# Miniprotein binders against a7ua95r516to809: the designs that were tried, part 50

Target 1, 294 residues: a7ua95r516to809
Amino acid sequence: ASLSLLSISDLVPDLQFIFFWMSNAIEILYFIQQKSPAYMQTIELMDDKAGSKESLLSATISANEEAMTILEEVIMYTFQQCVYYITKTLYVVLPGLLDCNPFGTEPSSEQCRRAAGVCVCAVCVMPEAVRRVVSVFQTTSDLLQQYQVHSEIQSQMFAYLFFFTNVSLFNQLIDKGPARGWFQRSRVLQIQASVKILLDWAKGAGHNHLAQKFFAKFCSTVTILASPPQQLSQMSWKALCAEHPSLKPVQLHRILTQYQLMAELGPLPIWQPSSEDEAYIYRTVDLLESFENH

## First folded at step 4 (miniprotein)

Design Y4
Fold by OpenDDE base, second read of step 4:
Structure Y4 (fold): chain B 294 residues (1-294), chain A 85 residues (1-85)
Amino acid sequence: as target 1 above (294 residues)
Amino acid sequence: DTYEVTITIKGPEEVIRILAEVAIWLAEEAGAKVEEVKIEEKDGEFTVTIRITGLTKEMAEYLARLIERLAKKYGLEVTVEIREI
C-alpha cells in the first residue's frame, strides 16, 4: 500500500539535498586535484630552513590525501543514496510499462511541471505508464543539470538506472510474461511501442548510446517475441544467437520455448540448441538477470 | 604561516552553513586555526563570517578561491579578505 504512493516528486526535497552535497564534494575534490600539485611545488621551491620544508610538504601531502579520500567517500555515498531513492521509484512504476497500451487514448491528466498551462511536450503526450517512467528519468536529469554535476557522474548514474530498468523489465517479462499474456503478439507490440517511446526520450536527452547498450537484452527479447511466426520459424538457433548476442543461451531457449507455446507451434528442429550450448540451456541460475554486477 | 583569511558569505541558511563547514574543515586539515565563526540573520538572509589564521600565502589563496568559487556557483554574495599578520 505505502510503496504505491511514492512518487519521484515526493523524493525531490531529499534528492535535492543529496545532489547538492554530491556536486559540492565533486567540485572540491576536483579543485584539490588541480591545485594541490602547484601548491606542493611552491613548498618544494621554498628555502629549506632547518627541515621545516620537508615537514610542511609531508603534512600537506597527508592532508590532501586524507581530504581527497573523504571527498571520494562522500561522492560515493551520495551517489549510492541517489540511486537508492531513484530506483525505489522506478521499482514502483516499471511494472505499469509492461501493461501499458500506448495506442489507447489515455487522458493526459497531469500537467508538465515545467509549464503553468497545457503542455504539448513529448512527455505530456505520452501514455501515463510511460510518462511515469520518463518522469523519473527526467527529474533525475533536471536535478543533475540544476546542480551542475560532473558529466561523468551523470553518465554513470544514467548507465546504472538504465541497467536497473533493463534488468527489472527483462526479469518481469521472463518470469511473469507467460502468465500475464505479455508474450501474446498484440501485447508484445504494445510493449515494443512503449519501450520505443522511452528510447526516443533517452535519445532526445543525449543518452542514446547508453540506452542502446543497457536495454539490449530487453529489446532483443521484445524483438524476438514481436517477430511473426513465419519469420521466426525460419531462423536457426545459431542465427538467433548471432542476431541477439546479449541473450544467454538459457534466456534465448526460454524465450523460444514460451513463443512456441504461445504460437501453438510444434517442436522446431531448427531452434534446437547447438551441442556447445546444450549444457547452458539448463542453467536456470543464469535465466534471470542479477542486479549485483554493475 | 602568517596569513589570515576572512570569508563573508550571504545567503540561505542551509547553503551558507554548508560552505562554512567546508571552510572550517579545510582550515583544520591545513593545520590552520579557526579564530571566529559568526552567523548573523537579517530579514531571512544569513551572513556567515569566518576568520582563519595560521595559513601560508598559498593556502590562504587556495582556500579563498575555493570558497569564492563555491559561493559564486550558487549565486551567493561572497567576500574574501587575505591579510598578512
Scores: ipSAE 0.022, ipTM 0.420, lowest interface PAE 5.4, mean pLDDT 86
Fold by ESMFold2-Fast, scan of step 4:
Structure Y4 (fold): chain B 294 residues (1-294), chain A 85 residues (1-85)
Amino acid sequence: as target 1 above (294 residues)
Amino acid sequence: DTYEVTITIKGPEEVIRILAEVAIWLAEEAGAKVEEVKIEEKDGEFTVTIRITGLTKEMAEYLARLIERLAKKYGLEVTVEIREI
């Protein structure tokens, strides 16, 4: 079968041995880095027959540098493989997040119980589409913890996974959103709620700073689409850009144009130099002309 | 079930020794046992043979792929044999 049809659970056995070897390479690299200075000091403390000491130091440095380079290659290769398999799984499950409704499952008679004449209904489980995405992140976290991978590598992995998730969701929303109805305010609120579940997971896992950094673009996009049309139409282009620094001006313009079409708004302002900016430009030109003619 | 991995690397002495050391360190860190390390010279070319036991099939296969990739990158001739013991 195709890798795109596999769940994260199906990939766990493959990921386990990749994480295993990556963790082992990291531990060995760290050990060599920590022990090399002590060994060099031992050589330096030896009584010097000048040629012998220099020869031993040179050989040890060369061997350690080559070994560390090879271990770094093992670490990089295994890291890239983990990212590859995990992001392939994410790519398959992420579109579901844009289509799911986290606000409601209709409670069935089996889910509701009567107690003291009052209907008692349990809060339903997380939507399946959201659970699938969270499961990918949780499984990754579990594997990193199981194999005791250094915290810096963990941070780099989640930085990449969040970056990929953000870009994937942003591109899907912008490219397919209008045709699939995802720009409708009710759907945007559902998307916002689903993304909040992912962000809450990241916060609970100790990755809040990474999530804030790497989800900024998609979060800004969803925030704009969830904003009342009246509020957006009253803001200047400069104010809109200032509120959404994670979006490039052309991206922000595209989002606003699509939102305008969906919300039946009049033309939204495009970026133009302010009167003050124009005055500054003219003043600068005047100063240069005065300087050259003086 | 445990598996035996035999790694044979052929090439210049300085390069094969470093790659062999890395393979040994990886195996030992994994909790595997390095049963044999043999270095031979013939016609100015060096061959190192490393025999490792105590890995699962999946771990052994992945280690083989890692070492083969590294050997190719460094221009070394490598043969890896995996056997169930």
Scores: ipSAE 0.344, ipTM 0.803, lowest interface PAE 3.1, mean pLDDT 77

Design Y5
Fold by ESMFold2-Fast, scan of step 4:
Structure Y5 (fold): chain B 294 residues (1-294), chain A 82 residues (1-82)
Amino acid sequence: as target 1 above (294 residues)
Amino acid sequence: DTYEVTITIKGPERVAEILAEVIEWLAREAGAEEVKIVEKDGFTVTIRITGLTKEMAEYLAELIERLAEKYGLEVTVEIREI
């Protein structure tokens, strides 16, 4: 069986081992960087007999350089292994987020029922599909905290995980959405509510800035698709490009075409691309995002 | 002038084992002539390192004590001239 079929809970023992080694390597690297100058000074103050001081100093510099290179390679390798296993798990659970309905039939509270436009009470119990995605992020956060991984590495880890999630969700929505009915207004509102749960988790975990940066494309897409027809039909192509700079012309054009079809706004396009964007709305190579972390 | 460093680690088996592997690697990178695990029981791992200079032996001892503190392990380090 494939590791991609395992839940995040099944991977925890393996991930604990990898995070432990990564944390060890980071701490040793930091210690060498902090202590090396003092140790070098100690050697420099030694009595020079038969060139032993010069030989020892040279050997220590070489040993430190080699050790730091090896530790950097270990950190990179363990980081990539964690990313590999975590994203492999995310890839399996993310499609479920696009298919789930986080809304209940009736609110459990009279106060919630009276609050028009507030859907918090309908989403008070996290849907299983959303819970699976949040569990991957929470388990990652717990492991980083358990092994006291430096905040910079933690930020890099979540930057990549959010990047991966954004690309995966965007590509699945654009590529498979029409066949799955995901562009229907009721489904878009369900997707928006599910995404809000993920973004709220990220904010609570101290990663709001990273979430805003790396989810920009998918959030723009969902925001456009969830817009009321009366509001969206009043916006020009230029205004939409200005509000959603993360979207490429071909991506925005595809989103608006799907919106027009699902909202039954007629057979003729309402949103006319600017003359400068006209050449780019048919660039199919730019439609889907790359998983390359550049 | 060479020094011997004897390190005894006490703690949960898996954590002590991993730290022992890290120490073995560090000692070899520091130019140790020989690194041996002389005792390994469920909660105790003893490592003997030979062929280090006094300065390198002291450097490794400080590094190991700091790592042990971070991971909540009991560590005893003995440095001896041989």
Scores: ipSAE 0.000, ipTM 0.228, lowest interface PAE 11.3, mean pLDDT 75

Design Z1
Fold by ESMFold2-Fast, scan of step 4:
Structure Z1 (fold): chain B 294 residues (1-294), chain A 83 residues (1-83)
Amino acid sequence: as target 1 above (294 residues)
Amino acid sequence: DPKELVELLLRAAEIILELARLALEEGDFERAIELAKAAIELIQLAMEIAERYGTDPEVREKLEEILRKAEEILKRAEEELKK
């Protein structure tokens, strides 16, 4: 079976329905939560001449608890469906972000000569690949706002999307980067500029804190790869770990080992990991984080 | 699974309608109106999903039946409030 590129625009009708369902379920949940205490007090103050007060109170408590549980399940289900569809779209468009050039094409010598003297011809432009990723985030934001989804749920949505984006980009860069030339300094700078466009979008959308938190690992990786090898070789292992706390020692060692293999500026000193780090490096390490380990 | 979502919405609407009925019996007509309207919204959402993705005829009949009951409770609460 062949997979095709799926546009976020193709999913908008389905996403509109799911967001509509989620928003309505949230409103009804809040209604029940807000009104229930007043109603319980009303029942408790009732003059129970017929002997029905205790039965009515018990039935009301049970019904409210059951309604809230089911509404929470509906909210969780619709939230998970939104995450599923949006991350499925992101998975398809994210690899393009690592291949694009936001600085534009190298200008012709004739155009540079017309500028007279030393000309700077590189201008940061949003590449189509980056635009596609931003479009997914922007469409999500628009739908959440259009259906007035509660701000706390909006924050959780973007926390998941940024976490997914960070993990996806990190795994692709580490696993495929050397073979695709992504570890070359010029390519790393292009990747860094592309990621900055995403971070700037997040800041403009009011999600700066989430973006800083969830993109930290990928940003640290790109920062290391953009650093001159001589500068890195002058730092102790402890200093490198302290500078990049978002990276696990095993991840940092893997990045540095890949960087050493490039030998772009000559051979680098061998970094010696601890015995504990060595155990993790030589074991099968799943880069997928388990929430149960936190 | 859209069919699972329809069943969850139907169940939520049934419980909210029981809360609306209890409010109506207690004489809290404003609450009964709000709850009945909430139930109607969930049922209409379930019907739209069922129409788009398909559903068993028995489930469609249950949605129509519970919508009728919700509209009856809403009407009764509104009439009582006018008194």
Scores: ipSAE 0.013, ipTM 0.351, lowest interface PAE 8.5, mean pLDDT 73

Design Z10
Fold by ESMFold2-Fast, scan of step 4:
Structure Z10 (fold): chain B 294 residues (1-294), chain A 80 residues (1-80)
Amino acid sequence: as target 1 above (294 residues)
Amino acid sequence: NEDLRYQFQLAMLLYNAAVFLFNQGDTELAIKALEIVLEMAKYIYEEVKKTGNEEAMRLAQELIEKVTKAIEEMKQRLAS
């Protein structure tokens, strides 16, 4: 019951209503912003006594400011509600991406399943876990298009969704990865392939720039972990920091330590932090990422 | 419920913005704003209805009625 309630398709009716509110509020705000200067100019051109003209101008400015403030609050509230419901669904489906195997997926033995008059044909183009995440992004994109939400707001929404996905995946991999075997090379390669499917979807949807920006930390982490031992051991700490600027020193140190353990490397550290970074690698408070966008 | 009270306050404030737009001669945009208010009011009514709060239901229904009449009046003026 709980798992069914967390499906994106179960949230579509509620999301449609909130997107309707947001879209119309944005359009009204845009119109007021365009028309406000013209109203002010009309008042300024009036041949009235200074006191009467000033009073009317002041009243119009106050009314305009109040209307814009109200619309901004409506837009902010509806945007936050959309993000809340969508990220709530994402949080449930994202862990599956770390456990799925895109390389060994066999075609479904079911050609076509009909339930309650609905035909469901399993295409098996991608693992179900990845498909669930893609479905959340695709449904969001479809709703934004259906309600003609301004492209700038659409970009802000996907920026936050990608930010949330990056933080969620990174934190889960770093915090729970060792216990769940996710740092094993075969698992890392599967994770890398699954993430590529998400990034390919984002590129196809026109969000490549946002995906590259907001997935940088998780992508850097997976890239390092998927690197061959021979290649990675040839890179200095300084070179790794330069290639992966999104990673904090404590994060990079943790990733490299896990890599050494899983690759069965010798007891001597291959990667030596610089003197300048040494103090920061022990700040465990900086290890996990915050979900707050500051 | 604080969230419903906040939504009701926003609906009332947006109603005032719609009235402002209508008085400025922007009838089409005023109608759009009121349609948003109407959807908000209907949502609040359904949520409040689940709680059994008769006074809150009355206030939400009054807003629905007020907004519906305003929309009809504005559309009538737009048509003529």
Scores: ipSAE 0.016, ipTM 0.301, lowest interface PAE 6.1, mean pLDDT 75

Design Z11
Fold by ESMFold2-Fast, scan of step 4:
Structure Z11 (fold): chain B 294 residues (1-294), chain A 80 residues (1-80)
Amino acid sequence: as target 1 above (294 residues)
Amino acid sequence: NEDLRKQFQLAMWLYNLAVMLFNLGDTEYAIKALELVLELAKQIYEEVKKTGNEEAMRLAQELIEKVTKAIEEMKQRLAS
C-alpha cells in the first residue's frame, strides 16, 4: 500500500509484463523492417501493367509505415512506463545513499551467515542503503537480459536512470545537505565511497561510459567538497570553473560558500569575482537541476 | 488495462496487414505475419491467465482461434 515500503522486488511482476511487451514490439518491428525491403524489391521486379505496380508499391509503403508507427509508439510507451516505475523506486532509496557509512565494519548476522560456505557477491558486503540502489539497477539489467532487449534500448534506459540518479542526488545534496550535515568532510568522504560503489557496479555491467557522462555533475560536486581547503584557496575563480565545467557558475559558488561555512575553517580562502564574473555567477538563480530532457 | 488494449490493437493491426498482403498475392509473407500474430496472442493469453482476468482470456482465445483459422485458409488456397 505505502510506496516507502515497496522494494524493487515487489514491482518485478509488473515490470516483467511491461518488458515482455516492449521486447515483443521490438521483435515484430524488426521482422517488418527486415521483410519490407525484400517485398519492395519483389514489387519493383514485377511487370508494370499501366501503373498497377505504382499503386501496389504505394499501398505497401502506407501499410508498412502505419504498422511501424504503431509499433514505435508501443515501444516508446512501454519504455516510458518501465522508466517511470524504476525511477519511482530509485527516488525512495537514493536519500539513504547520502546518509550511509560504507566504512562501517559491523556486518549483519544474516549476511555473515550466508557468506559462510556460499559464494559472496559485492551486494552482500555493501551497506544496506547502497545495496538497495544497486538492487534496482541489477534487477533492471536482469530483466533486460531475460527478455533479450536490444543493447541500444538497454543503453538508453541506463542513460536515463543514471541521469535521474545524478539529478536527484545533486538536488538533495544542495537543498538538504547543509541542514543534514552532508557538507562535513567526514560525511562527504562517506558519500564519495558510496558513489564509487555505484560507479564500480556500472563499470562491471558494461555501462562505464554512460556512468561517467551522466554522473559528472554530482561527482564534480563531491570532488570539490572532498578537496582540502588549502588546495581550493590556491585556485582562481576561472580555474575552478574550468576544472568543473559540469557545474553552473552559480552552483559552484553556492557549493564553495556552503563548504567554507560548514568546514569551520581558520582564515577563509579568498576568491572574489570581478564585476563581470559576479554577473556571470548570478546570470541564473536556478540552483537545482531540472529532470527535463534538453 | 491500457497496455492490454494497446496489445490487442497491435495484434489486430498486424492481422489486417497480413490480410492485405494476402490480397496483394504475397501469401507466404501473409502466413508469416499471421504466425507472428498467433505467437503474440498466445503470449497475451499466458500473461492474462496469471492475472485471472476472464474477459481478457476469452478475447485472447478468440484471437487465437481466428488467426489459426485464417492460417489454415491461406494455406489451403496456396495449395490450390
Scores: ipSAE 0.014, ipTM 0.344, lowest interface PAE 7.3, mean pLDDT 74

Design Z12
Fold by ESMFold2-Fast, scan of step 4:
Structure Z12 (fold): chain B 294 residues (1-294), chain A 80 residues (1-80)
Amino acid sequence: as target 1 above (294 residues)
Amino acid sequence: NEDLRLQFQIAMRLYNIAVLLFNQGDTEEAIKTLELVLEAAKIIYELVKRTGNEEAMRLAQELIEKVTKAIEEMKQRLAS
């Protein structure tokens, strides 16, 4: 939909302003939070027989609360703007990740190594589609580092970006996957390898825990689709659900149903849920909805 | 431009924070905060200059002058 954004580099000037304001507002807020207790103690310890001490303390508390509220507002707005621009760029580049082949050598790559006149690297350069996604995350990391944004805000930023990426890839795979051939095992293995490049980047950037947490749903989906059908047909429904806790039972059932249709392995045996398994799939949803509303 | 209006509002809010810090005796932090506002104001000026909006350019230049004078005054107080 948004074909006007070709790369994250086009957004860097806009993002630099937003990161500038966010980082500085965070630093000023931190300064006020750190200094406020010491300043209040200084006022409390003052020898004030004129009775002005209480008025000064009240005025200082009010002024600091107002300043902190304004800074929190600025931080919130700038954070939301960063997320908006970055996720808009991600939305454009993410579908390409599902269509690329990371096992191929790029003929235009000058970094491809040769031995005895042939190319001998399994993957010597990441695919263009994967590179575009990595570039968005790397540019975000670079800007957070350039403006010295506190680690907690960095973690919140990447938590959101990974969550968005996971949901976007999952929805694309489930909704468009059958028509695009993405459920074919060879294509699933390519998708799995591309996702591993993203996860390896996240580990290198210090965000391994966040990546493992927020990519769990998409990773589980890809793992299921990459599994031999014979292995899946041998597992009980309870065992499948236990192996993939990030997927709701109805989501897991949809994935398996689509996989069976696309695999075209022959008449039988294909994974078949029992009547009890079907009851569990729908009963579990009802239980979760009851707990949410209760 | 809606984004430029937001940048201007953020600059003004941080200017007020710097004044508050100065009044509380945090002169060094107040100066640092104003230097950030000055940097932003100069960038805003360059952006509005390209649009040809004469009123916006005047407002940005007034902000630059106001912040520059405040920084000079605060530095003079710190030196004394």
Scores: ipSAE 0.038, ipTM 0.609, lowest interface PAE 6.3, mean pLDDT 75

Design Z13
Fold by ESMFold2-Fast, scan of step 4:
Structure Z13 (fold): chain B 294 residues (1-294), chain A 80 residues (1-80)
Amino acid sequence: as target 1 above (294 residues)
Amino acid sequence: NEDLRFQFQVAMLLYNLAVYLFNQGDTEEAIKALELVLEIAKMIYEEVKKTGNEEAMRLAQELIEKVTKAIEEMKQRLAS
């Protein structure tokens, strides 16, 4: 009863159809919003000999409000469908980003050796797993541009996709990281390099502000874990909270505990929570992030 | 005249959106969209009726009939 994994390319025809209708609904909504005031003014100036003006005004207001409500629902529905299919694809490819090595391994270093020997040959500098994630974002950007979707809706789309990516990567790192060895310094540096490729793509696509905002939690986590032991051991709990406000006390405590273990900094706790935060470091319900945006 | 043209454009796009919603299985939302199309079509018919434009009246009447039938069919499917 298992089906083959779908690539983003397999979803393009369905996404094109959904983006087409979303774009049309957005255009109609904006057109109604712009024309409605002029139309209402025309009715207001109308001669009312039979008492029809009040009835026509009321009916027109109701009809326009109903039309705008339905169009907003259609826009929201098609937006949610696009997000659903895109994030479903992202969810499958994102774990690979935590396992890939942008610096190469012994088998993959063969491509780097050939590039060093051949000046014209293209070297795959982007890991396949990172390329798959970038491909999803690039295809989304291309479709939004193809159907001329309003820039505000484009921004909302990427805000959600970055939010989803951040939550997915953070939860996987925290939940599965210890078992997968992802908290080892060498692995963290690989993750940091892979994330930088993704953030560089976002900057190039004009979404740097959104990426900085919605990747804050995962970026803070990776930044802390990539810190040299001598530097991190000199920072207080309060300083870390101030520098990384996106992290909840339980999350920061878990990250620092894993860091201390992997860096072999001894058994005595180095980073003690403030008195105010002490009750919150054991709130396991707050450890993993929700995929629901409020 | 431009307002009438605008209402026709709104009606046609809402009709297309209703078809999209129906094909996605959102029958209740599709019916709501078509009911709005019907109200717009009736308003257009009353307005063009005052002008005596027989072609415009025919087009508006055809839209009313088409949308009314579609609403009835969708409601029957939802009840079944």
Scores: ipSAE 0.014, ipTM 0.294, lowest interface PAE 6.9, mean pLDDT 77

Design Z14
Fold by ESMFold2-Fast, scan of step 4:
Structure Z14 (fold): chain B 294 residues (1-294), chain A 103 residues (1-103)
Amino acid sequence: as target 1 above (294 residues)
Amino acid sequence: DPLEELKLKIEALRIIFQLAMLLYNMAVELFNQGDTEEAIKTLEAVLEMAKLIYELAKRLIEKVKKTGNEEAMRLAQELIEEAKRLIEKVTKAIEEMKQRLAS
C-alpha cells in the first residue's frame, strides 16, 4: 500500500464493508459460545449404547473449536485493517493540529472587547486541521454505532487510536518542536486549546476515561511547557516527577532541557535524577524496543 | 488468488504485532513512572495478543507451505519468531514487575 492523501470520507465505503464483516463475525462467535453448552449437553444426554456418543462429542468439540478460531481470526484481521487505515489517515492530519490557531482569525480590538468574558469566537471557528482530526474520530464512532459493534471492541479501538495520536503528537512536539517554534509559550497555549477540543469530543463520545489515560503523556508535556519558569525552578526533581507520572524521568529531563534552551529568563535549574531515579531510567532503556524503520 | 489473500493476512497480523509492541512500550513507560499495577495489566494484554499472533501465524504457515511460495513462508516464519520473542520478553517483564510489586 502506497502513501495516500485519501481523506477519511474517501475511505468510508471500504471501512463500512470491513466493519460489516467484523460485526457479523463477532455476533456469530457469541452465538456459538452461547449455544455450544446446550448442544454438548444434548449429545451427552443421548441414549447411545454403541459408543458413538463419545466419537460424536469429540467431533463436535473439534468443529466448535475450529469455527471459533476462524471467527477470532476474521475479527482480528478486520479490526486490524480498520485500525491500520484510520491511523494512516490520522498520521497525515495530526501535524496540522500542532500548527493551527484554535482562537480563529485574529480578532480586531473591537471584536476582542465585545467577546471579553466569553469564548464565543473559539466556538464559532474550529480550525480546519482540528476538524479533520475530529472527523476521523467521529466517522469511526459513527461506523462502530452503525454496525452495532460491541462496546468492548469500540473501547479497544479508541484506546489504540488515542494511544497512536498521543505518541505521534508527543514525538512530533519533542523532535520537531524547537525548529518549528512550538515551544514558544503562545504556540503552546494554542496547542493546548486544540488538544482540549479533542478531549472534549472524546468526553462527549463516552471515551473520557480512555482519553485521560492515553493522552496523559502529551498533556503533561504541554502543561510543563506552559508553566512559568518561576514555578518550575521552585520544584524539586522528586516533586516534578510526582506531578508528571505519565512521563519517564528521561523524557521529563529532556523536556526541561528544551524548555531551558527556549527560555528568555536566564538559566533554569538543571535537575538531576537521584540514584533511585537512575535505576528507573536504566531499566526503561534496557526494556525499550525501537519501532522506527528508516 | 489464495496466495495473495494469505500474504494480506500475514501483513494484517504483522500490523497487529506492531500495535502489541507499542502497547509494550507504553507498559514500560507506566512502570518507569511507578504505575506498576497498570503496567502489569497492560503487559498481560500484550501477552495475550502475542500468543494469538503466534498461533494464527503457525496456522497460516501450514497453508502457505501448500502454495510453495518461499517469500510468503519467510514472512510467516519471521512473524512466528518475532511473536515468540515478544512472548518471552513480556513474560519476563511481568514476572519482574510482579516481584517488585510484592516487595
Scores: ipSAE 0.000, ipTM 0.191, lowest interface PAE 12.0, mean pLDDT 72

Design Z15
Fold by ESMFold2-Fast, scan of step 4:
Structure Z15 (fold): chain B 294 residues (1-294), chain A 103 residues (1-103)
Amino acid sequence: as target 1 above (294 residues)
Amino acid sequence: DPLEELKKKIEELRLQFQIAMYLYNLAVLLFNQGDTEYAIKALELVLEMAKWIYEEAKELIEKVKKTGNEEAMRLAQELIEEAKRLIEKVTKAIEEMKQRLAS
């Protein structure tokens, strides 16, 4: 159960250990790659009795290849372990992001429209639920910096964490959103504000490009749901698909159907899918996203 | 080919065993640096890996025996024996380190 899962603070000692091993393995791999040519040169310059130098060179090449393969496996394994423990913690705290209110009280539709359309500056407090998610990302960033993990591996880790967060939030919203009222415009605006706090954190941490790439699906979903009816009615199905390429037709259809239902737009649809898109929507059985990278 | 699939699984388990051995050596390094608590955590992870490899290899050898391939049986048996030795070695190391931490 969720109650048995640890907070990020509780995992820091285990994570420090795994990050230390990952960093160490990376440094050893780099060391072997740098030293190997010099060692080979030394063997090549040695005085040789028939066959001994050639045998030593062959053995050294084989040993270096094996060592590099094993170190790459260690790096991959420790990377996967870090990701596993961090995402396990994220999974527990992420649903709270969809239920929290950064505006202090639940805003009315009128209050939301006036704030969005008229206000020059809107201030939001960071809800505890959002702070918990930010703390997971910040702790990860701190550990990567503390153990001087190469920037490319840091980028790969945050790419995966953002991918996981995006999929988790999208699936929660699509699967449970209708029952929990999350598709109501006032709730969507609260979700949008909370997500903006996460995206602002990512920008400040130097991960803006990764956040834009890996949050695209959830951001598209929230953008559509937060759109005024007038704005959406001006767009064709083809235009909506083109503007939100991260969404599958079945996902876009579900989002728009929920939007119409919540907005009480009556029996007339705002948009008309093509006959090909319509067939594709009903043929597709996978509404929810997989946590596996394709 | 069932035999080729079984050989591939033996190779995968062998690589996982080598990873466990590297983590064991890194745990010893941590202990020598005075990070006893982290060393124990590392060894607990190695123990979990070694036990998993042992059980997988034990199941795998039963399937390999049905093929009659002597090389694959030898490789699987070697892996079982090495994993068992690692389990014993790590268990003793954990107990020793915990005793030192308690005192």
Scores: ipSAE 0.006, ipTM 0.156, lowest interface PAE 10.9, mean pLDDT 75

